# Designs tried in a protein design chat: VH-VL binders against Protein archease. Part 22

Target 1, 141 residues: Protein archease, of Thermoplasma acidophilum (q9hkc1)
Amino acid sequence: MDSDDNRTLSYEVVDHESDIGVIVYGKTYEELFSNAVYAMADLIVDVSRLKENRKMHEVITGKTPEDIMVNLLSRVLFYLDTYYILYYRITSKYSDGELDAYFYGSEIPEGIEYRNVIKAVTYSDLAVKPEEGYAKIIFDL
Below, E stands for the ipSAE of ESMFold2; O stands for the ipSAE of OpenDDE; V2 stands for 0.75 times the mean of E and O plus 0.25 times the DockQ between their complexes.

## First folded at step 17 (VH-VL; framework fv_relatlimab)

Design k1 (from j5 with heavy chain Y58E; at its last look DockQ between E and O 0.59; V2 from the best seeds 0.70)
Fold by ESMFold2, look of step 17:
Structure k1 (fold): chain C 141 residues (1-141), chain A 121 residues (1-121), chain B 107 residues (1-107)
Amino acid sequence: as target 1 above (141 residues)
Amino acid sequence: QVQLQQWGAGLLKPSETLSLTCAVYGGSFRGYFWNWIRQPPGKGLEWIGYIDYTGSTESNPSLKSRVTLSLDTSKNQFSLKLRSVTAADTAVYYCAREDWIRGVYTGFDYWGQGTLVTVSS
Amino acid sequence: EIVLTQSPATLSLSPGERATLSCRASQSIRKYLAWYQQKPGQAPRLLIYDASNLATGIPARFSGSGSGTDFTLTISSLEPEDFAVYYCQQEDNWPYTFGQGTNLEIK
């Protein structure tokens, strides 16, 4: 079997007042961060229509896993806003207040339709809980 | 000054496994994409694949079923195995650093010295 | 897979002349093309990335241009050390591919 065919949906959308949120699943910090990046990107555009033709590396720091989640997702939004590159997949190593992350994404194709315009990642109900198997993130539209 | 040094066996028989290692000196092992590229004698270049620091890999579809890429982060080394070699795999094999700055490809900027691998009868 | 076709296969020139090397892609690769120089027994040396950006330490006589499918490497005034094989390489799509090379030889 093609290992890429084993991909499954790793997030679900939740309504949060006038904004939008996600719950992502995973048993490690790395899985939760990866699934959160994918979920946020897929809320912005249909990720299945993107090519993986851009790469980068950054170390994301924070005092807590929740701080790292906000900083990570905010960094993805920064590249979209500034460079028109949407990173939708990461591989990473988490340790000691750092996420050593390798980002994979796409320049936004001409004429692509945005599903949502996400303004910011919020601390509202923010949770990163690998021992409970989930993370919850609310976005400001 | 970044330097890539590579080594491995240079003479193989058909059906054996090619195994090469590349060590990185004078620079960070994190933050880059570590590649293998080969060149048959007197011919052009063929990309084999890369590995990132987390162990995530991508490889040329023409070789994917025979390629294994790995790393040892404690030694700043990465390795190529190519199974079931034939005479068509005779080439100079290079390790190379692939760099991306703020999402901009900046090329294969540092290369190993090359290893000639000959597959004989 | 994106095929890169370089022309001419061999270019014979003298020091001081201008060299123009061509690379054509089988489909648009936008600007995502790099150029390399290779001398016998040596690894390739990066010259140009993103079609037109000069790599660190490369002399200003080298320049790149083009977008879409047609790309050019220009050496404004050849030095003796510039006689080598030149390869183009694309990174717009998987897998990375190289052209077959242009041999720039001394006349």
Scores: ipSAE 0.606, ipTM 0.853, lowest interface PAE 1.8, mean pLDDT 91
Fold by OpenDDE, look of step 17:
Structure k1 (fold): chain C 141 residues (1-141), chain A 121 residues (1-121), chain B 107 residues (1-107)
Amino acid sequence: as target 1 above (141 residues)
Amino acid sequence: QVQLQQWGAGLLKPSETLSLTCAVYGGSFRGYFWNWIRQPPGKGLEWIGYIDYTGSTESNPSLKSRVTLSLDTSKNQFSLKLRSVTAADTAVYYCAREDWIRGVYTGFDYWGQGTLVTVSS
Amino acid sequence: EIVLTQSPATLSLSPGERATLSCRASQSIRKYLAWYQQKPGQAPRLLIYDASNLATGIPARFSGSGSGTDFTLTISSLEPEDFAVYYCQQEDNWPYTFGQGTNLEIK
C-alpha cells in the first residue's frame, strides 16, 4: 500500500427507516467516493481485519456525481457478490461524469463476521457535496 | 502498438541510489498498473513493485524500505529508485505493464527492453 | 510469500515434440497464474494468463491448464523458436512471485 496506509478515515452511520446509511466527509469528489467505498465496505465487514491482495481498474460513468456514487458502490457490491472480493480502497480521478478508479481489496477470509448484508445502493437522501464537505448514502438491507 | 522504453545509470557503487525511468508510448497511461521487475544475471525474476496512475503503490516486502516508485503523468513516465544498493542489487531491471479486466489478471503484457544495473566497488 | 516450484529444471526435446512444463504453488492460488517465455537478452513474453487464457499474439500450440496448486504449460508441437526459459508467475497475493524457471533446450 502507498502512503495512505496510515490514513485516518471516519464515517457516521445513520438510520433510515429499515435501511442503513453513512455520512462520509471529504473536500473533493475523489475523497468522497473513496471514503464512501470504505464506509460501505466497513458496514459489510470489519475492513481492518482484511489484508489487501486484490486490485483492478474500472471507469465508472454517470450523469451526475450522485449517479457516479451509486454506480461505484453498486460495482463494489457486484464484485463482492460475483467474485467474493470486497474492494474497500479506491484511488481515482474524476472528470465530466467519469470516475477513473483503481480498486483495492481482498477476499473475505473465513471467520470474519458479516456486519450487514447490503442488497443495493439507493438514491434515497443521496447527496454528494464536496463544496459542503460530505456525502450521504443510504443502503438497502 | 504499446511500447515501453527505459533508461538510467547502469553502473553504481555500493550505497548509491539506483534510478530508472520508463516511458510509455503508443497507448494509454491510465487504466494500468506499472511495474518494475528485476533479474540477477543467470537467475530468475523478482517483482519489485507497482504504481497506478493515481500514484498508489505496492512493493515487495524484501525491498520496501529501499524502494520508491513515482509518476510523471505529463510525460507518461514512471520511475524506480532503489536506495543503498549492494552487489545483491546487480540485475537487469524491467518495467512492465499490468492489466486487470473485470477482476482477471491479464499478466505483464508489455515490457521495457531492460536495463542492466551493476553494483561494484 | 507464495513459492512457485517449476519442473523439470531442464527439458531437452526436439522440434515437433510435445513439451509439458509443471508449476506448483506452495498454497492454492486458484487460477491466478501466468506463464512467460524468455529468450537470452530479451524481456519475458507473456504466454498465458489466468492459468489457461492465451495471450494476444501467442500461437495456439501453447496452452495452460490447472488450478489450485498444480499448473501445466503445454506446447503441442515444438518449433525451433520455442526453445527458451519459461517462468510461471502467481497473481494471487503480494508479493507477486515467479517460479525459478524451466529451461527448454534443443536435444
Scores: ipSAE 0.879, ipTM 0.936, lowest interface PAE 0.5, mean pLDDT 95
ESMFold2 (binder alone), look of step 17: mean pLDDT 92; pTM 0.946

Design k2 (from k1 with light chain W94Y; at its last look DockQ between E and O 0.69; V2 from the best seeds 0.74)
Fold by ESMFold2, look of step 17:
Structure k2 (fold): chain C 141 residues (1-141), chain A 121 residues (1-121), chain B 107 residues (1-107)
Amino acid sequence: as target 1 above (141 residues)
Amino acid sequence: QVQLQQWGAGLLKPSETLSLTCAVYGGSFRGYFWNWIRQPPGKGLEWIGYIDYTGSTESNPSLKSRVTLSLDTSKNQFSLKLRSVTAADTAVYYCAREDWIRGVYTGFDYWGQGTLVTVSS
Amino acid sequence: EIVLTQSPATLSLSPGERATLSCRASQSIRKYLAWYQQKPGQAPRLLIYDASNLATGIPARFSGSGSGTDFTLTISSLEPEDFAVYYCQQEDNYPYTFGQGTNLEIK
């Protein structure tokens, strides 16, 4: 399922002072988390230039969907900063308080051009609203 | 301790659908990647594809148009269907567990016993 | 698709000898290569992952080396149970691919 559809973009960029943000669309928590991971990764590098050759499984916890979003995206940044692996696609099962997530990504190729250097995921204007069909995330550059 | 047990019909005619199931015992079904790999008699191994717990799959492009991977999480089972078989699909089929820890591949560490599927003609 | 070419196709040796099996990739796979042993009527058994890491329960006489395109499996002193077919497998890119095998047979 998800391997056939894993390259469709579903986000809009929003400007926020000196930072950058995205709005992603989806009607389930799983869709919003997946589209947010893809959007953040695509802001960092051109994801179409990557080969999916790394994967992992982690359970992401949080008190609210917003906490899970921050923890999820921060985990993706952690692997990029520590191991030079950019996970840009997830599949998951969401239940209250946790996201059981399978991450798919790539080691960053030598010489790839970075679009942005994202320092952190913020709580600024953060929203995860599947009932309204969107999530909004602001990143520190 | 982890054991993979597989079953399915071993004798098919051309154009039929190969259908195999693998059950996982003595370990977690979550957190791993569940694979099918085949080996024609006297030949090497060919990766077919994998499925994760959420139902996400990846398949060998050479087989993708004929392959369906599925799972039953309530029974800790995963399955392979291969449509429109020919004699070239005669092989021993294995299910296997694939593990990754923090992005480090640790191999296909547990395998099913293998099922010989013979396609006549 | 990444092609793995193993050599030799057949290696005839005696117990106590050192075995050296080669696997060459059609493009760099860095260190993302595994080795498996397979005996007749059995599933493959994982020996080595990430080119040089010994899998759990595998005897120390097995070792792997190499990076880029050229990889080697070494068995320092052959035991009778080591005569089998050996496959390399790359984990760098889909589809996962295997070499065609080296048959290590008793002389």
Scores: ipSAE 0.611, ipTM 0.860, lowest interface PAE 1.8, mean pLDDT 91
Fold by OpenDDE, look of step 17:
Structure k2 (fold): chain C 141 residues (1-141), chain A 121 residues (1-121), chain B 107 residues (1-107)
Amino acid sequence: as target 1 above (141 residues)
Amino acid sequence: QVQLQQWGAGLLKPSETLSLTCAVYGGSFRGYFWNWIRQPPGKGLEWIGYIDYTGSTESNPSLKSRVTLSLDTSKNQFSLKLRSVTAADTAVYYCAREDWIRGVYTGFDYWGQGTLVTVSS
Amino acid sequence: EIVLTQSPATLSLSPGERATLSCRASQSIRKYLAWYQQKPGQAPRLLIYDASNLATGIPARFSGSGSGTDFTLTISSLEPEDFAVYYCQQEDNYPYTFGQGTNLEIK
């Protein structure tokens, strides 16, 4: 888990009506996507209490970086809902319309408290702006 | 068809660094996890670690402090370095491809030919 | 780490016979179990993944079953080329680990 060594990640939680959002920071698309995945996962459960033991690879596609963000995070939710695996770390390569992503995570052990139940990733106030150093994502609770 | 070819020095002295390289032919370097596994003579198999295309790694805790995995994506190659070798590191070393499809592990489906590394004073 | 124990250590059979190999995990690994065949001087060859899925190119006489802690590799009717060492391998947690192997030898 070299990628987790010395990882310092911060995100801001944003209230949005009855929903919840995050602002993550990064200067590349890959950083923003990675940090968004982590932030969402951490909204769901305290990621620091998880031990990484699952991984996979998938290519996420979209017409825009925002589409890719929604599709990426939705995919994470899909695996959580379907397989009870929470992916909270991704490494990736971004190119035009495609994110070649490696997903890392774990099952959620019994006894771990859920912080939030996220139903969906929304396009509300969605922004992916590496040139400005941030991304904003609103989740439907 | 996918082929893995590996090479490196096969004879080392104690305290030296093992260095092996594996090259991937006939298939994509992206989308898989590239592993090293070793097998001491007449014994079973030991997983060493993997590296993905982005450079993310995991390694066996028994070897972690001595293991470095690296990529050369321009050549479709990945490498293993094992520092401070002893006689206990004598083994046939294999590189192998690992695939996960939709969260399902599909095994080490392609292997290198193996490289015998002997550590002897 | 998760320990995989294979049994028997050695299995002596004749061509045409049915072979049953066991692999037990020290803890539940769900279906994160693969089987490999290795012949002398060769790299292991993947036979079964996810406990029961036949790998590409592997003859249908090979099958895998089990979940949790107990797994079985079955060869319905042994061919001469099937005499080799067989390993199970778990995928549930790091480090990945292998069983100690079962040597399937010709009687």
Scores: ipSAE 0.899, ipTM 0.943, lowest interface PAE 0.5, mean pLDDT 95
ESMFold2 (binder alone), look of step 17: mean pLDDT 92; pTM 0.950

Design k3 (from k1 with light chain D50K; at its last look DockQ between E and O 0.67; V2 from the best seeds 0.74)
Fold by OpenDDE, look of step 17:
Structure k3 (fold): chain C 141 residues (1-141), chain A 121 residues (1-121), chain B 107 residues (1-107)
Amino acid sequence: as target 1 above (141 residues)
Amino acid sequence: QVQLQQWGAGLLKPSETLSLTCAVYGGSFRGYFWNWIRQPPGKGLEWIGYIDYTGSTESNPSLKSRVTLSLDTSKNQFSLKLRSVTAADTAVYYCAREDWIRGVYTGFDYWGQGTLVTVSS
Amino acid sequence: EIVLTQSPATLSLSPGERATLSCRASQSIRKYLAWYQQKPGQAPRLLIYKASNLATGIPARFSGSGSGTDFTLTISSLEPEDFAVYYCQQEDNWPYTFGQGTNLEIK
């Protein structure tokens, strides 16, 4: 179940050579991280077809916000690959070098088509800029 | 050791709002999901809802319209409000800690002492 | 919601005997099941999580097994303090739900 009523999230898909990227929008680091997780998850499967039934807490660390972003999204991929759980919603508190994050998601049910197979999160054209209101992430397919 | 202590009014009239608070001692308030569970006298357990440290919540659909969960992180406390109570809401209410490790639910491992709330006209 | 049905409703045994409690789910919950013990006037106490994992501080005489829809809590040799009500709880889907309980009483 999703308790976030009236949440509207939009992202833009961008092509990057043979890879795929997203631009997400937000005014805070937390918003950008949250929206990035959602966008990546939605690139993998139609998130709207998932019902939230898993949750988890983890602290993500990094030297820069960009590092945090890569580590966060990589962690989501890790749980997908390892435990077959796709986390597509996060709530978090960000401080320098540390993201205290709560992950929400679900297994991918039978019959749901994969849109993309994401191999890795890259640093290519990576930007996390809340002051400008956006983040850009390129994924390796 | 982690300890949960809870308090609130134990006697209500119909249509009033139940209000309970749970305080966490001896452990981190971060990293867990804080739940409320109730048990009518002589009956089983019903999950009410949870709140995480960021304020994200979920609640039982049977109670969702009447339930509000909140945090006071400065005091390591979380609270339950249940509006428009009836006799059916008479129960012992428990706060409890929930943990998920690597996507594995590890149960409600710590509980408050419980608070009997009686709704009577 | 997922319905958990426990059996028997009441189990009468003597200290030293083996207790076997059942919990059945209305649908598969894989291994997302926990067991709790509750004594009168007390909060429930976690015994088992993820169907078969013993919670911290719980005596080894307690064990859990099962997957899918059928689960079992076993107490290998009952101690006097083990007589209580036992609940199963599913953690597969929200809302979380509990069984109606098995009352383990002294014969």
Scores: ipSAE 0.872, ipTM 0.932, lowest interface PAE 0.5, mean pLDDT 95
Fold by ESMFold2, look of step 17:
Structure k3 (fold): chain C 141 residues (1-141), chain A 121 residues (1-121), chain B 107 residues (1-107)
Amino acid sequence: as target 1 above (141 residues)
Amino acid sequence: QVQLQQWGAGLLKPSETLSLTCAVYGGSFRGYFWNWIRQPPGKGLEWIGYIDYTGSTESNPSLKSRVTLSLDTSKNQFSLKLRSVTAADTAVYYCAREDWIRGVYTGFDYWGQGTLVTVSS
Amino acid sequence: EIVLTQSPATLSLSPGERATLSCRASQSIRKYLAWYQQKPGQAPRLLIYKASNLATGIPARFSGSGSGTDFTLTISSLEPEDFAVYYCQQEDNWPYTFGQGTNLEIK
């Protein structure tokens, strides 16, 4: 695969001045969390160039689905910044107050081109709405 | 005291489906990756595949078209089915727990007792 | 697929001697190698993970070293219970693969 994206996109990019955001689609919390992790990872590097060789399990907690989304995506950024591992695929089970998540990803290969440097996940316009079929997340660059 | 106990039929005819089940005692079923590994008599080990608690699976590409992995979270059990067996599938089959701590692989640390499956010629 | 080649195929030693077992990978697997012991009729037992980390409950006479393509398992002073087959296993590339084994037998 020699392309920026050779598959149907699962997210839409939203421009916001010096920030970037995504809209992801899904009918369940699990789908929205999974698609958000993929979208954020793909904004950082071309995920199609990664080789899945790392995995882990963590329980992500939060008072609301929006809090869980921020905590989940912030955890992915933490592993990237600290261990140079980008988790870009999750499987999970959601219940009130927690996401039981299995993470799959890659150590960042040497020489890979970064698309963006995401500094933080924000609460700006944050929405997690499976009944409406979408989630929206804005990232701070 | 984590303990894996496995069972299933040990004698099959060619073209039948191998079916094995592994039960997990004395530890968490969540948070690990549940594996099947086989060993032909007198030979080395071959990884078959794993399943996580959500039902997500990955299998050895050499076997993937014949492998089905499943779980029953209410009984803390996971299962292997291998379709269309031949004599080449004769082996001791093991279930095993795979652990990862903060992204670090820590091995297959608990194994079932093994089940010899013989496929008649 | 990563091929792991173990040597020697058979190592004949006496209790109290030092054993050195080798595992060579067909390409770099960095430090992502584990070692297992298997006695006849038993499941493998994890000894070492990430090349040099001793697994829980494994005696200190076992140690591992190496990185890249060349790895070593050392048993500093053999006990009678150490005579078994030893396998290396890599987890850096899918699918997981094992070496063909080294049979450590009593002289």
Scores: ipSAE 0.647, ipTM 0.866, lowest interface PAE 1.6, mean pLDDT 91
ESMFold2 (binder alone), look of step 17: mean pLDDT 92; pTM 0.945

Design k4 (from k1 with heavy chain D99G V104I; at its last look DockQ between E and O 0.55; V2 from the best seeds 0.00; counts 0 for: pae E 2.1 > 2)
Fold by OpenDDE, look of step 17:
Structure k4 (fold): chain C 141 residues (1-141), chain A 121 residues (1-121), chain B 107 residues (1-107)
Amino acid sequence: as target 1 above (141 residues)
Amino acid sequence: QVQLQQWGAGLLKPSETLSLTCAVYGGSFRGYFWNWIRQPPGKGLEWIGYIDYTGSTESNPSLKSRVTLSLDTSKNQFSLKLRSVTAADTAVYYCAREGWIRGIYTGFDYWGQGTLVTVSS
Amino acid sequence: EIVLTQSPATLSLSPGERATLSCRASQSIRKYLAWYQQKPGQAPRLLIYDASNLATGIPARFSGSGSGTDFTLTISSLEPEDFAVYYCQQEDNWPYTFGQGTNLEIK
């Protein structure tokens, strides 16, 4: 794994009606996207119990950073559903309308408890604000 | 067309550090994983490790403690250092491009010309 | 690590014949398998990726099949330039690993 494995990452879980959300922190778009991916993955399973052994690359596009966030997290869910791989670490380069993203993760081993079943990423109260140092994402359960 | 060119010292003594560089021409440095693979004379292929454009790396557990991968994005180059070499590290070393399309691994589609590194004595 | 075992070790055939090469994985790798051709003094050349996809520029006489643990590379009608060593490589987990190779030689 990358030398950045010792990075400190925290997020807050927020309730939203019958759904669940997270607030992640970061000063750049890349940090926010990365932390959001981790947070979502950690809502699904305890990521600390996973051993990274899968990777892939994809460019995520969107009209706004919020669109990119939704599309990015939706792609993570897609790969979980389709390939049974949970990507929980992302490195990326962000430019206007595009996120060049490298995904890292693993399958979910037997015996690992699922914390939540996330059906979709929503636009409800969605915010991606590196200038304010945070992003907020609500997930549909 | 994409072309990988590699270079570095081909003759080392035991305990020295192998140092190879691979330059990418005719294509984007972004969007791929950049790998090193080696092949001892008359033998098969061994994966060494990869580095992505952002600098994230992974390497073969058999070599992890001795391997350092790095990027120079300004030059579209990536490098391999292998410390404390022994005769067992004698091999042709290749750099290679690894691609992915929507969850599909598209293989090592472009390779460097290879560099023979011989560890003498 | 995932071990790939290729068979046969050596395959002796004549031009025009059909070649069938096998690659078996020690565990399921789904379709995460690539095939390479290597000639003396050259780097390997990608032939097939994702078990059955023909790489760009590769002749249609090459084909790949299989999933899980058993994979096959087929050359429908051998050309003189096809005599080389062939490697399979798993794409499922790192460390990435290669088979030990099949030497396709001219009979």
Scores: ipSAE 0.875, ipTM 0.932, lowest interface PAE 0.5, mean pLDDT 95
Fold by ESMFold2, look of step 17:
Structure k4 (fold): chain C 141 residues (1-141), chain A 121 residues (1-121), chain B 107 residues (1-107)
Amino acid sequence: as target 1 above (141 residues)
Amino acid sequence: QVQLQQWGAGLLKPSETLSLTCAVYGGSFRGYFWNWIRQPPGKGLEWIGYIDYTGSTESNPSLKSRVTLSLDTSKNQFSLKLRSVTAADTAVYYCAREGWIRGIYTGFDYWGQGTLVTVSS
Amino acid sequence: EIVLTQSPATLSLSPGERATLSCRASQSIRKYLAWYQQKPGQAPRLLIYDASNLATGIPARFSGSGSGTDFTLTISSLEPEDFAVYYCQQEDNWPYTFGQGTNLEIK
């Protein structure tokens, strides 16, 4: 298998003991945050089966990019748990400890099969490193 | 209070490009979706598309090949271009604000005054 | 594309009467329906969003109900300023679509 096959995915799954994680790629904070949202959503359901028909806006704050990542992904989980809406795509502007984010997603259709039930976003091995071209996130199942 | 004011050329010949601009006063430009809707004379309303603060857009598939949406965040303005117009594009064009703040959908709550665009036959 | 069919096309009533306007969607749009009022020479005015939530500054005589495919706008006691065209609009799916309108006219 050649290394180009490893570079064609928007994210890679990482096993972490009894939990699951992802590595996402991108050269900007905005790319890494967007790819992380997509990756987490795709771990929950097959995103290709969803119809993008919900949208919203929130400003996500944090002292570090890692704090913003946790807060961002936790908001996606909140909307899934509370409103049954899975936001799987964002567009955003990052500056000065905040992420000005526009979320796009879908109300979960009846009968869709969940791949995983993600309980929480963790700080375990958490890294947001656009200068190195990646972010790593571990989830509690 | 929030006000949307729009402008642009109102009389076009077939094949020309329609160009409209909408400016937002008295409210936040961030946190909303900025829409264009049109209404042919004596007819109902047709959604054209929206743009968010980052420049991301969605457009009506029936118009998407001819539509360009853009924004100027320094002036709190957003714009519509519709290429290759025909008489069928004659309508009043409106800009409108759409919000979804913390999971609350708001509909199109503020509208521009409307611009009648006539495409001669 | 989701088609919204409004009925009746024209509703003729007097001030003080109760108005009931219908909007039917070609497929479920869950709760994602809005109602607008439009008077001659003016932009539409948002009345109701998410099927039943009253927009800011709209009088309490306006109410909305329904879910799925069948929706209703009710005006409990008509005031002279309520005679206008009313449109429903769905935001469940792109493209957003509008009904063809109900003309509420003074008898």
Scores: ipSAE 0.551, ipTM 0.849, lowest interface PAE 2.1, mean pLDDT 90
ESMFold2 (binder alone), look of step 17: mean pLDDT 92; pTM 0.948

